# Ledger of designs, part 23: miniprotein binders against q9usj1

Target 1, 298 residues: q9usj1
Amino acid sequence: MFSVGKKISFILPIKGVLQKLKDNAQKTVLLDATWYLPTDTKNGKKEYLESRLPGAQYFDIDEAKDHKNPLPHMLPPADEFASYVGKLGIDRNTNVIIYDRKGFFSSPRVFWTFKVFGHEHVFLFPNAFNAWKTEGLELETGEPRTPKPVVYEGAKLNKDLVASFDDIVKVIESPDAAGVHIVDARAHERFLGNVPESRPGLASGHIPTSINIPFTETTAAGITAPKPEEDLEKVFSSHGLTDKSVPIITSCGSGVTASVLFAALKECGFKDVRVYDESWSGYGKRANEDSSLLATGP
Short names: E, the ipSAE of ESMFold2; O, the ipSAE of OpenDDE; V2, 0.75 times the mean of E and O plus 0.25 times the DockQ between their complexes.

## First folded at step 14 (miniprotein)

Design o4 (at its last fold request DockQ between E and O 0.83; V2 from the best seeds 0.79)
Fold by OpenDDE base, fold request of step 17:
Structure o4 (fold): chain B 298 residues (1-298), chain A 80 residues (1-80)
Amino acid sequence: as target 1 above (298 residues)
Amino acid sequence: DKYVRIRISGVDPELLRKFAEEVIRIAEEYGIKVEIYVENGKIEITLRGLSEDTAEWLIFYLRWLAYELGIKVEIEFRKE
């Protein structure tokens, strides 16, 4: 009887979070990764300063990015990532538990980022605020604690988790040979090309050969949590994603909701999942200049 | 009475319609009362009979949807 070792899920319920927080053998850091769309009036950092899970630090996806790239959310260089998380008191051996105030919107982006740089002990805590409240636990208010800075060592970008534009082109040029599925996490109407882009110089449509799985199909109502694994399997199977060995590239508008799909796919045991970091913010510009890169419709 | 009032506007009536339909769908699913008013190409949707928790996640979702549909949205949440 081969004891198939129960693969510990990186998605933690509140009980799992509390257990890790209680375990003194390893340092645990809670990260508030709350981020809102630019069109939203709310600000994640502001809300963090108002209330947070006890001891949580704020991870700002608008700060922890490549500032030399004009695109909104490109991965920072490894050294900048290391410096950023080191200031948050996170080292290579730290358990990092990531949540966002809305539940499961921006936290997967931060999760993906940690994975990209080779961090092993990283977890997601969906619907954190509600779960915390339900357990009768108190939030922290006032000035957040300043962590003791540490050195984060060994940050190296894992290319196996990041798709480039060149990777996309390879799929487009040889869709059958590549055997790679590109999955667009954007809303269906945006995928179809029926929505004018707000930014000038972006085409409307999708990457040729890509399929559309709006990330909201993988989440509970209000984007509070991922759907249960059983439901996720149904979602992915309905889109023809049944073989867990097939390479997948996720894309969206700016790389945030693509990471939601990343997390959901990983939860379902898909082995090869990459996020196209440029997403439509970068790709749409290219497609605007080259029509061969653009598809519209279903 | 607690209510969420949503005002949407845009250049494409079809996108506005799709947004409104989604709101109606959600409202029906959760037993929320819906009032819809159309004036001068603008749609006003008022939701009643929802909890604060429901309102919070719904507002967030609708802001995302509006963004994805390229429509302007204004949302008022009256708690009391």
Scores: ipSAE 0.777, ipTM 0.905, lowest interface PAE 0.6, mean pLDDT 94
Fold by ESMFold2, fold request of step 17:
Structure o4 (fold): chain B 298 residues (1-298), chain A 80 residues (1-80)
Amino acid sequence: as target 1 above (298 residues)
Amino acid sequence: DKYVRIRISGVDPELLRKFAEEVIRIAEEYGIKVEIYVENGKIEITLRGLSEDTAEWLIFYLRWLAYELGIKVEIEFRKE
């Protein structure tokens, strides 16, 4: 039977999460994707081991990565992604619902990673712990459940969701002809070039032609959830992003907050959004060696 | 006596000021009492009258902002 098509949000409130958890036709796995900056004293894995949403597995962006690449958090090879998520009990037909404990910060990176490898049944659950508590539901404590490993078949990188350095160069060499917006999720002062980069060998500044939308402009109540869609539309339009058909590449320091922008843009119906996985960690090194790649200031 | 105490330092006083201004802006938005002490080129900001849930996301956000601004930050949360 034909059904009426409508835009289906991948950002789920708790009622949507509970509906999927009760669905007997499809297995659902919750993923705790909590990740803290290296300068933070907290540890996401440690917190997961103390408590989690019932049955949740932990997804570690620092383990599920390209171990042959010195840049932080680079996407793993497809086979290594498949092996990793299969050990978490996730096969291709599994509904995956991703949360992080204190923000809407690292879960979009994991969401994007699943999308990149062709996993379509993937969703985000913002403000998860507060929503869970407000519904009167209990957290799971003690030792986490051990998943039964499964085989994950058919992981294949979707190039429509990932931008390379060469893709960036094509845009900056022909900005009007390319018709692509590059959007930087970093804090404004870092974008301007007013902050020395902590990693040696990186230029301070931004990709020429890029615009700055610090990821926190897209979040509500600090960084705990995305803004509602209509408010996200206003954020993007205030930065000149109104044509939903124009390709967008998001960037940041290492691809984590760029994925927050990816999720926000997709929620607003932008059709062609890619994440530049290297972000400033890779680009800034090249820009330090070639000033034609570097812009500073507004 | 619950509080969040934020101690910041760094080479660029303008970046320290921008960080402190953002903390003050958030505190005003959420009705949080703010007290600032400046001593020996360091800034200490004490926040009171906030819930544990608000303190947790605020600390997380401020650590991200400090990282982005190249600011050394130490944050203490006294819950009870």
Scores: ipSAE 0.772, ipTM 0.905, lowest interface PAE 0.9, mean pLDDT 90
ESMFold2, look of step 14: ipSAE 0.750; ipTM 0.895
ESMFold2 (binder alone), look of step 14: mean pLDDT 79; pTM 0.736
OpenDDE base, look of step 14: ipSAE 0.681; ipTM 0.869
ESMFold2, look of step 15: ipSAE 0.755; ipTM 0.893
ESMFold2 (binder alone), look of step 15: mean pLDDT 79; pTM 0.730
OpenDDE base, look of step 15: ipSAE 0.668; ipTM 0.861
ESMFold2, look of step 16: ipSAE 0.728; ipTM 0.883
ESMFold2 (binder alone), look of step 16: mean pLDDT 78; pTM 0.726
OpenDDE base, look of step 16: ipSAE 0.711; ipTM 0.878
ESMFold2, fold request of step 17: ipSAE 0.731, 0.729; ipTM 0.889, 0.884
ESMFold2 (binder alone), fold request of step 17: mean pLDDT 79, 79, 79; pTM 0.739, 0.741, 0.741
OpenDDE base, fold request of step 17: ipSAE 0.755, 0.741; ipTM 0.898, 0.893
ESMFold2, look of step 17: ipSAE 0.713; ipTM 0.878
ESMFold2 (binder alone), look of step 17: mean pLDDT 79; pTM 0.732
OpenDDE base, look of step 17: ipSAE 0.682; ipTM 0.872

Design o5 (at its last look DockQ between E and O 0.87; V2 from the best seeds 0.66)
Fold by OpenDDE base, look of step 14:
Structure o5 (fold): chain B 298 residues (1-298), chain A 80 residues (1-80)
Amino acid sequence: as target 1 above (298 residues)
Amino acid sequence: DKYVRIRISGVDPELLRKFAEEVIRIAEYYGIKVEIYVENGKIEITLRGLSEDTAEWLIFYLRWLAYELGIKVEIEFRKE
């Protein structure tokens, strides 16, 4: 009787988090990945400094990016990633548990980033603050602890998890042959092209052949957590995503909410999921110059 | 009384309407009282009878939605 070992989900409930924290066999680091939209008055780092899960370090997606690329939130070079997380006390063998204050908004981006660079022991902790409070656990306040820097070895970008513009073009040119689904996580009206882009030089619309699944369809109310797997299956099935072997590319505005879809799809067992890192910030500019790259409407 | 007051403005009335409809939908689902005022192309929505927890996640969602719709949003949350 081959005990099909229950694949431990990378999405952890509080019990799972606590278990990992108690396990002394492996170092565990909590990461606060709280990020807000630029239009929001709140600041993730500021809030982190005010309160956090005990021992948590802050991962700033605005800092841990490719600063040479003008696009927002592009993946950093592998060496820069390694340097950044090494300073947070994270090495290749560290259990990394990522949360954000909203619950399941920006943490998936950081999760995806770790996966891209080949980190194996990375997890998501949805609705962390509420779960923590419900269990009667205390938050940490005051000056955060400075971790002992370590060397992160073996960071290498896994291209299988990152879609490029060229990858998108291939899908557009041969949609039937590629069998690849492009899923846009943006709001429906944005997808339709009914909304002017805030940045100059970006077209309004979506990638041809793409389907729209606003990332909020995959989350609980308030974006606190992903929907249960059963519900996620229903969502994806309703959009024609039933074959888990079919390659999927997720996209959004700047690569953040695309990662929410990434996490949700992975939770449902989709085997080949990539995030188009440039997302609309990069694609929209190209589409503005070449109308063949642009679709509007449903 | 605890309330969330949302003021939205934008160039496209249809987008404003869609935003307002979404707020109404959510409010109805959760049994939240909704007051809507329309004046000079601006829509003011006041939500009453919601918990602090509900308010917090709702505010975040609405900020995202407003951002996605390209509309300006101002939100006031009175906790007391």
Scores: ipSAE 0.496, ipTM 0.804, lowest interface PAE 1.0, mean pLDDT 93
Fold by ESMFold2, look of step 14:
Structure o5 (fold): chain B 298 residues (1-298), chain A 80 residues (1-80)
Amino acid sequence: as target 1 above (298 residues)
Amino acid sequence: DKYVRIRISGVDPELLRKFAEEVIRIAEYYGIKVEIYVENGKIEITLRGLSEDTAEWLIFYLRWLAYELGIKVEIEFRKE
């Protein structure tokens, strides 16, 4: 008897992580992508320097960005991405496994970044520190390992994974003809326009035609891991997202939690998912100056 | 002995109430003991009977929620 191949999930449990780490034929690099909100006193890099999964390198979303763009966390130019990850010992053939220390929050942003630049062997490891501990494995402390820099060839921005402001305008100008769902990962009160934005010059509200799925609807309790695929499908279908061929653009405040939705949608087999990299940080300024770009309420 | 203490303030009392209600909902779901004190438009919430692992993700979640609601939050975690 013959069976059709099953799609391999990019979200790995501990045993899948350990299998890739043991593979001597293909290099694997663990990335600590821990990032904290601006209002938090914790610092992900400082924590990484104190302890990490053995051999892990640190990926800083605030360093690996477009430094010429005033918006937060914007994707770097392809050549700067290549230089950045090459210094971490990552080339096109490297398996990259990305974790947040104890959450599932910023690692999807880094996952999306690798996908955008054409890196195929990239994976997410949710609940990493707890999973590591329950397997009886030790963390690495002391000085981090120094990787030998490599050349990363072929980094090229894949426009099919990124939405621009012009892409958003096209959708809102003809929502029936566009057939695209814009999905906002922000908290509901922020989506409604009931909360003044903390960044100056941003309107309060949302992109017209968008629907709100706060990213926490897609995570297990406490933002430690995504929900199982079956539960994710129920979340999305309850919001009208049932046709997996319909294009989706995710948005949030600055592209971090929109990437959590990106990962959840891709895990459920949605074919065409893009992240609006500017998110509200860019859009909200335009909507503050042009109310036709602004919606409020349910 | 171990506790999480959360002090919140802000200009919109409805948003403060929604934050507090979410904390209470989580506490109920996980069997966490909650004490709430309100003075001069500020709310202080003390959570007890939670594991260190539960406290860590709860603090992270509540900081995200406070950020999203525009609420000023101070969180103290006593680990003993």
Scores: ipSAE 0.671, ipTM 0.862, lowest interface PAE 1.4, mean pLDDT 90
ESMFold2 (binder alone), look of step 14: mean pLDDT 78; pTM 0.723

Design o6 (at its last look DockQ between E and O 0.81; V2 from the best seeds 0.68)
Fold by ESMFold2, look of step 14:
Formats: structure tokens, sequence, C-alpha cells
Structure o6 (fold): chain B 298 residues (1-298), chain A 80 residues (1-80)
């Protein structure tokens, strides 16, 4: 879907979604990836069980994770990813269309997860519930459909889509740090270091050399959908991101909103984009113990 | 009548003000009526004249913003 020198849209309007759902030659699975912040009273799994797009399966980013790592929602081992998605009826050749109900927030994290493990046929469906209703289509209620489990073959972590802490250190220690852009998706006040972190033991601030593009700059109508590509290009260029071949690493609190930036950058044709999966949850602990890793202010 | 009522509190008055200013900005953009009441370090904002669809995405966005600013938030949505 992503290749050097090509732009292929993975963000589908409802017409594209319906076309893939009617395709008899290739199986399509809809994933409800709705996830709420810890401070929210809503629960994505509960809402999924009440209603969903017809046939949708639920993808839980807090279940499909590395259970041995104390950091939040870190990528699972490849074999555990394969087992998880296989239970949802997804094999290597399945079209996977991912939505979240209320916004464009957690679905890009799941999209990125599939890309990391080499799944080619993965797409995003923004503003899904409104688009479905406007088309006159019914939601599914009652018992969710039970998929027949399949074997998912060939899941392998693609290191070109994931940045490690060591990758971050190389960037901040480079004689020409302008060669790679680290982009922080958090709100501006967190970036500046003006807000105590809610997770214990984390410094307040940002990665040295990083720039701040709060993920909401890339969304339309609050957080319900990405901006059109032309507007996304203006957002990125206004922050100095004009050369689409320059490597970019996105970061945030725990890798969720960094994936929104990942999706927006890839939609605009940026060729080398990675997500720093630890994000501030891991980096902030190190920066709390070593001030040379910490920047504050603009 | 439909309304969204937002009660915020926290130790940093500047961050509470930034949150309230963002709510006002959105309200002006979408023609939403705003009433603000401040008492004992708490701010109560009442939004009226908005559709249910607008209220739903606004609540989601404001919960994210409150989280990012370290602000306690209680949001009541009356659909009437």
Amino acid sequence: as target 1 above (298 residues)
Amino acid sequence: DKYVRIRISGVDPELLEKFAREVIRIAEKYGIKVEIYVENGKIEITLRGLSEDTAEWLIFYLRWLAYELGIKVEIEFRKE
C-alpha cells in the first residue's frame, strides 16, 4: 500500500468501503477499534456489544499488546498478533477496514499495528457511523457475529515502521539533527513541560530537537475525520515538513495519537515514517532521571 | 432543551483558563451559546443551541483536551 514513489489512499470513503464489502473474491473484515482515555466513563467494548457496523469485530488495543512490558499498549510479539487477529477471522489476504465510533483517534493505532506486522490490505474508515447513517444503512445490534478462527501466517515486525529509544538518541546526538524530524502529537502545553504528567515518574517536557504538531491540527470537525489531503499538506509544510523523503518519527504519550500523525503523513506521501511506540511513557521516565534527554519550552 | 454542562477544576488556574478559552472559541465558530460561572476555583460552562452530533464530538474532544491539560472534568449532556 505504501511504496517508494507511489501514493495509494488507505483512507476510504463509504463508497470504497461498500465496494470492498461486496467483493466476492476477497474477504473483508470490519474492525471497531474504539478506545477511550482512562478518564472517560465510556467503554469501547461495551458500546461494540450494543451496536456496530454489520459484522464488525472488536479490536482491543489493551488486549493485543505486549503483556510482559509495563508500558501501555506496546506492540505485541508477532506470534501473539497473529493469534489475536486469527481469532477475529483475519488471514494475510483479508481486507481489514478499521473505524472508531466517535472520532479519528484510536483506529490509526490499529492501522499502524497491522502495517507493522506486514498486513498489506488494511484501510481506515473515518466518520464511520455518520457516513453509514447518511447512506441509509442500518447498524447491527444484538449478538455480534462469531467469526471462524483462521491461521494468520507470516506476521513479522517491519523495523522500518517502528522507532526505538536508541533511534531517538541517535537523532538528538546527530551533528545535523535536521536530517530526521521527531514530531510530537501531544497538546502544546504538555510539549512545553507546563503540565504534570498523569503517569507516575515521567518528566514534563519533550524530546530535544522535536517539533510539536498536536494531532488535532490534522483532523476536521474536532477529531471525527482527517483533514482533506490538500489541507494536511499545508499543516505539515507550515511546520517545515515539505520534503516527503525526509525521515519522520512520530511520538506522543503512548503511541495512539502518534499513529494519527503517521496516517496523516502517509496519506500525504511521506515515504519514511515511524512511530516511537514507547513515546513519552518510556522516554519521560528516562528524561526524569537524565536531564540531558529533556527539553522544555518552545 | 439540549445542553452540555462542563465542570472543570485543577490546581493551575492558567490551564483552566486555556481550557475555557478553547470552549469559547469552538462555541463562537459553531454559533453555540455559552454561559460561564466561576466559584471556589471551579469553572462551570453551559453550552446551548447545539445539535446532538455536535455535542457528541465536542464532548469527546473536550475530554481529550482536559486529559492533556491535567484538568478534572465532569461533563453532563442533557438530550431532553
Scores: ipSAE 0.707, ipTM 0.877, lowest interface PAE 1.2, mean pLDDT 90
Fold by OpenDDE base, look of step 14:
Structure o6 (fold): chain B 298 residues (1-298), chain A 80 residues (1-80)
Amino acid sequence: as target 1 above (298 residues)
Amino acid sequence: DKYVRIRISGVDPELLEKFAREVIRIAEKYGIKVEIYVENGKIEITLRGLSEDTAEWLIFYLRWLAYELGIKVEIEFRKE
């Protein structure tokens, strides 16, 4: 009887979360990764201070970034990441369960970040607040618990999960030879180049040869959760992504929704998925200076 | 009455229209009542007959969409 090893999904339902929380064999830390667009009136940290899952710590993607890089949300140096998560009470052996208030918007970015630095025990909890409420569980209010700082050891950037500009150029120069698909998570109109960029000096359009899959096509209504695996496969197949061995690079505006695609693709068993961290914030500037880097239309 | 009121404005009328069409599509899908008013290049959409949960996720989605389309959006949510 070949025990079909139940592929433990990194996406956890509430039952899975509760099980991990009850398991005393390993330390578990819940992370609130709630982040809103700069144009939004809401603030993730403020909301965290108001209410959260019990014991949850806040992971601020605007703080846990490379502050020396002018681009938004660039990966921090490994030592800075280690320091940041160590202060949250997270070490290499800690089960990290990440959620956000929207459901499945910013949490994948944090998930990807942990994966980049080699953390094995990291999970996503979609639709956390609703799931928690449905189970009749209470939220925590008041002052959050201050975790005991620990040392996070062994943080090292896994380059296999991060695409650079040079990686993109290689694909553009030899699309057939590379066999790499670049997937843009931005809205269709932005992909087409029909929308002016809000930031000065950025071109409007997309990376040549890239495919547009708005990240909302991979999520349930309201971005509460990823679509079921079966539905995800249909989405990806409809865009010609059927071979799970083909390398994929995801991109977006600033690296957040690209990570949603990363998570969705990984859920579907794609083996080689990288996130272009600079995304359009970095690429658009380059494309503005070099038209050979820019495509418009479908 | 519970309602979500969305006001959008922008330089490109075509983008405004696309946004409005998307709202209508969603509303129809979920059986939400839609009222649309167009005045001086601004579009006001009022949604009625939706749950609070639906309103919350819809508002977030629409904010993202507006951001992506480069249009200004104002949203009022009356819960009661």
Scores: ipSAE 0.559, ipTM 0.827, lowest interface PAE 0.9, mean pLDDT 93
ESMFold2 (binder alone), look of step 14: mean pLDDT 78; pTM 0.718

## First folded at step 15 (miniprotein)

Design L1 (at its last look DockQ between E and O 0.79; V2 from the best seeds 0.00; counts 0 for: pTM E .725 < .8, unsure alone 69.663 < 70, SAP 74.23 > 70)
Fold by ESMFold2, look of step 15:
Structure L1 (fold): chain B 298 residues (1-298), chain A 96 residues (1-96)
Amino acid sequence: as target 1 above (298 residues)
Amino acid sequence: DKEVYVRIRISGVDPELLRKFAEEVIRIAEEYAKELGIKVEVEIYVENGKIEITLRVTGLSPELAEDTAEWLIFYLRWLAYELGIKVEIEFRIKEE
């Protein structure tokens, strides 16, 4: 007879979510992190106000950001993160379960944000509305619940989870550049440089040495959930990512879909994964002004 | 059961990107159909530098029809955003 220690997944099925909600010894807060592209007619906050998982609070990635930085969605200062989540009733010991109402798109960005500031009890709940309905449970409508604010102590940026522009430059200038993988979550044609960037002043292309894994390769149909771990391993290995000890930096347009790759890589046991928060929104401007920073094509 | 029609009109400055988008619409619609065990019919029309794709999906329950349409539309809006393509998506849910 043998017993094997099980790795606890941060991606929870409905049964795991319900078990944590039942646990009276540990507070649990559900966060609706639904966010839509600026070209979409839908609005996540508006939808949250109409319906939500019972008791859920809304986390707005466009509000919980560095308001002094012109780049989109940049991580807030630690004290502003602490104030923001404290107003949602979240302290350091709160279980935080983050969902997109019908998908798996923006919730990994919020998950990563909590991890960056040292929150250990944070989890993802993919395709939450469908799972809730299938379990025979009803949504909450009407006035959202107002939590009692708490003090969030000890938020501190974990540099092991964030890559800077200087970190990127070190990789592309190093003789050992093959020792770190930069992985780009954007659509393939955007990576190739075949699409003009919509934001002014950004080059079209990608970071030299980077490989392209559009984040949709890691999700189930409809961007509803991550693929099962076995299928994720096949995706990563088909792109040459087999050694789980090799450092990986994920990037995209503004850090949202790079966080989907972050979550998928961590689920597969990759040990050193960072998100490049600026992503193309910051890098692309520099690459427009300095061609040594720009690659195009395959 | 419900029948879903999705009408997708795309336009942009790069005809090759429009064609690649249309090819991806077809591919993913057929992939979803196989995964769900349902049927999809695809029609493509090209008019005045625009492409119109009509998807007819049959065999959906009322509850699944709306969710399926929303999942497809979300994916297509993301891809259009990434490719710099202007997209108009309309859907109609009809009784079979």
Scores: ipSAE 0.707, ipTM 0.860, lowest interface PAE 1.1, mean pLDDT 88
Fold by OpenDDE base, look of step 16:
Structure L1 (fold): chain B 298 residues (1-298), chain A 96 residues (1-96)
Amino acid sequence: as target 1 above (298 residues)
Amino acid sequence: DKEVYVRIRISGVDPELLRKFAEEVIRIAEEYAKELGIKVEVEIYVENGKIEITLRVTGLSPELAEDTAEWLIFYLRWLAYELGIKVEIEFRIKEE
């Protein structure tokens, strides 16, 4: 009886979420990680204050970042992360279930962040609001519950999950030797360099040798959830990503949608996946100063 | 059944970029329609460097209509952001 070891997926259906919530043996915290583009009129925190899953806390990716770094959404120092999540009532043993209102847009960034700092019990709950409603469950309104602060111990940045600029340079200098795939989650036209950058001082194009997989290719309609694993396999295979042992670095504009790819790749069993945290916000500036760092076209 | 209308207006953009934007909108609309088993009609009007794209989705439940509208708007905003273009988006939900 080959026990097909059911890969315990970090992506939970509603049944899995409910099971964890019922399990009193371990504390569970729901995190609303709803975030919108700066150009959007919607605000995640505002919406959280209006309605949320019962007992959910809000994780603000715009607050839980390195404020000393001018780049958007850079990882905070470990101690700041610990302090931030501790105030949310999360400790090392807490089951953390992360959702967002879109379904699978910003929650993967928070998921990746927890993984970076070594949290083991972290999960994604795609399409949370719809799933919740479909089960006939009610949302919480009014003032959110203030959690009892706890001490988060042992936060340490796992460098195996974070790619630096230097890591990127190593790949582009020796692409054949490195055997690393860089995957860009940005829109195709942005990747090609066919559109102007909105931020001054950024080059238009992509990292040399990188592959473009817009993150929307990995999500269901409406960005509600990742595609089923079978479909994800097809997507990745179509882009030449078939060997699950090959190291992958994901990138995007600011590190958010790169994390969507991270989650999707991990779901498919890719063993070595890192997110380039600076993404194009940091890289594009460097490429603007050094053309050897810049590629355009397919 | 509900009908969702989403109208996108774009101006002041390179014609080629506008075309690409429109094509992407159509592609996504079609994929969405296929996935959900719904009909999406796309109308594109081009006049004097302005593009107006109208998406019409029919046969939706009230709940699905709202979700569809929200999704479309979000995606369009994302795409516009990614392409560095400014868009005006209007939507309406009506009874069929």
Scores: ipSAE 0.683, ipTM 0.861, lowest interface PAE 0.8, mean pLDDT 92
ESMFold2 (binder alone), look of step 15: mean pLDDT 70; pTM 0.621
OpenDDE base, look of step 15: ipSAE 0.669; ipTM 0.854
ESMFold2, look of step 16: ipSAE 0.658; ipTM 0.837
ESMFold2 (binder alone), look of step 16: mean pLDDT 70; pTM 0.614

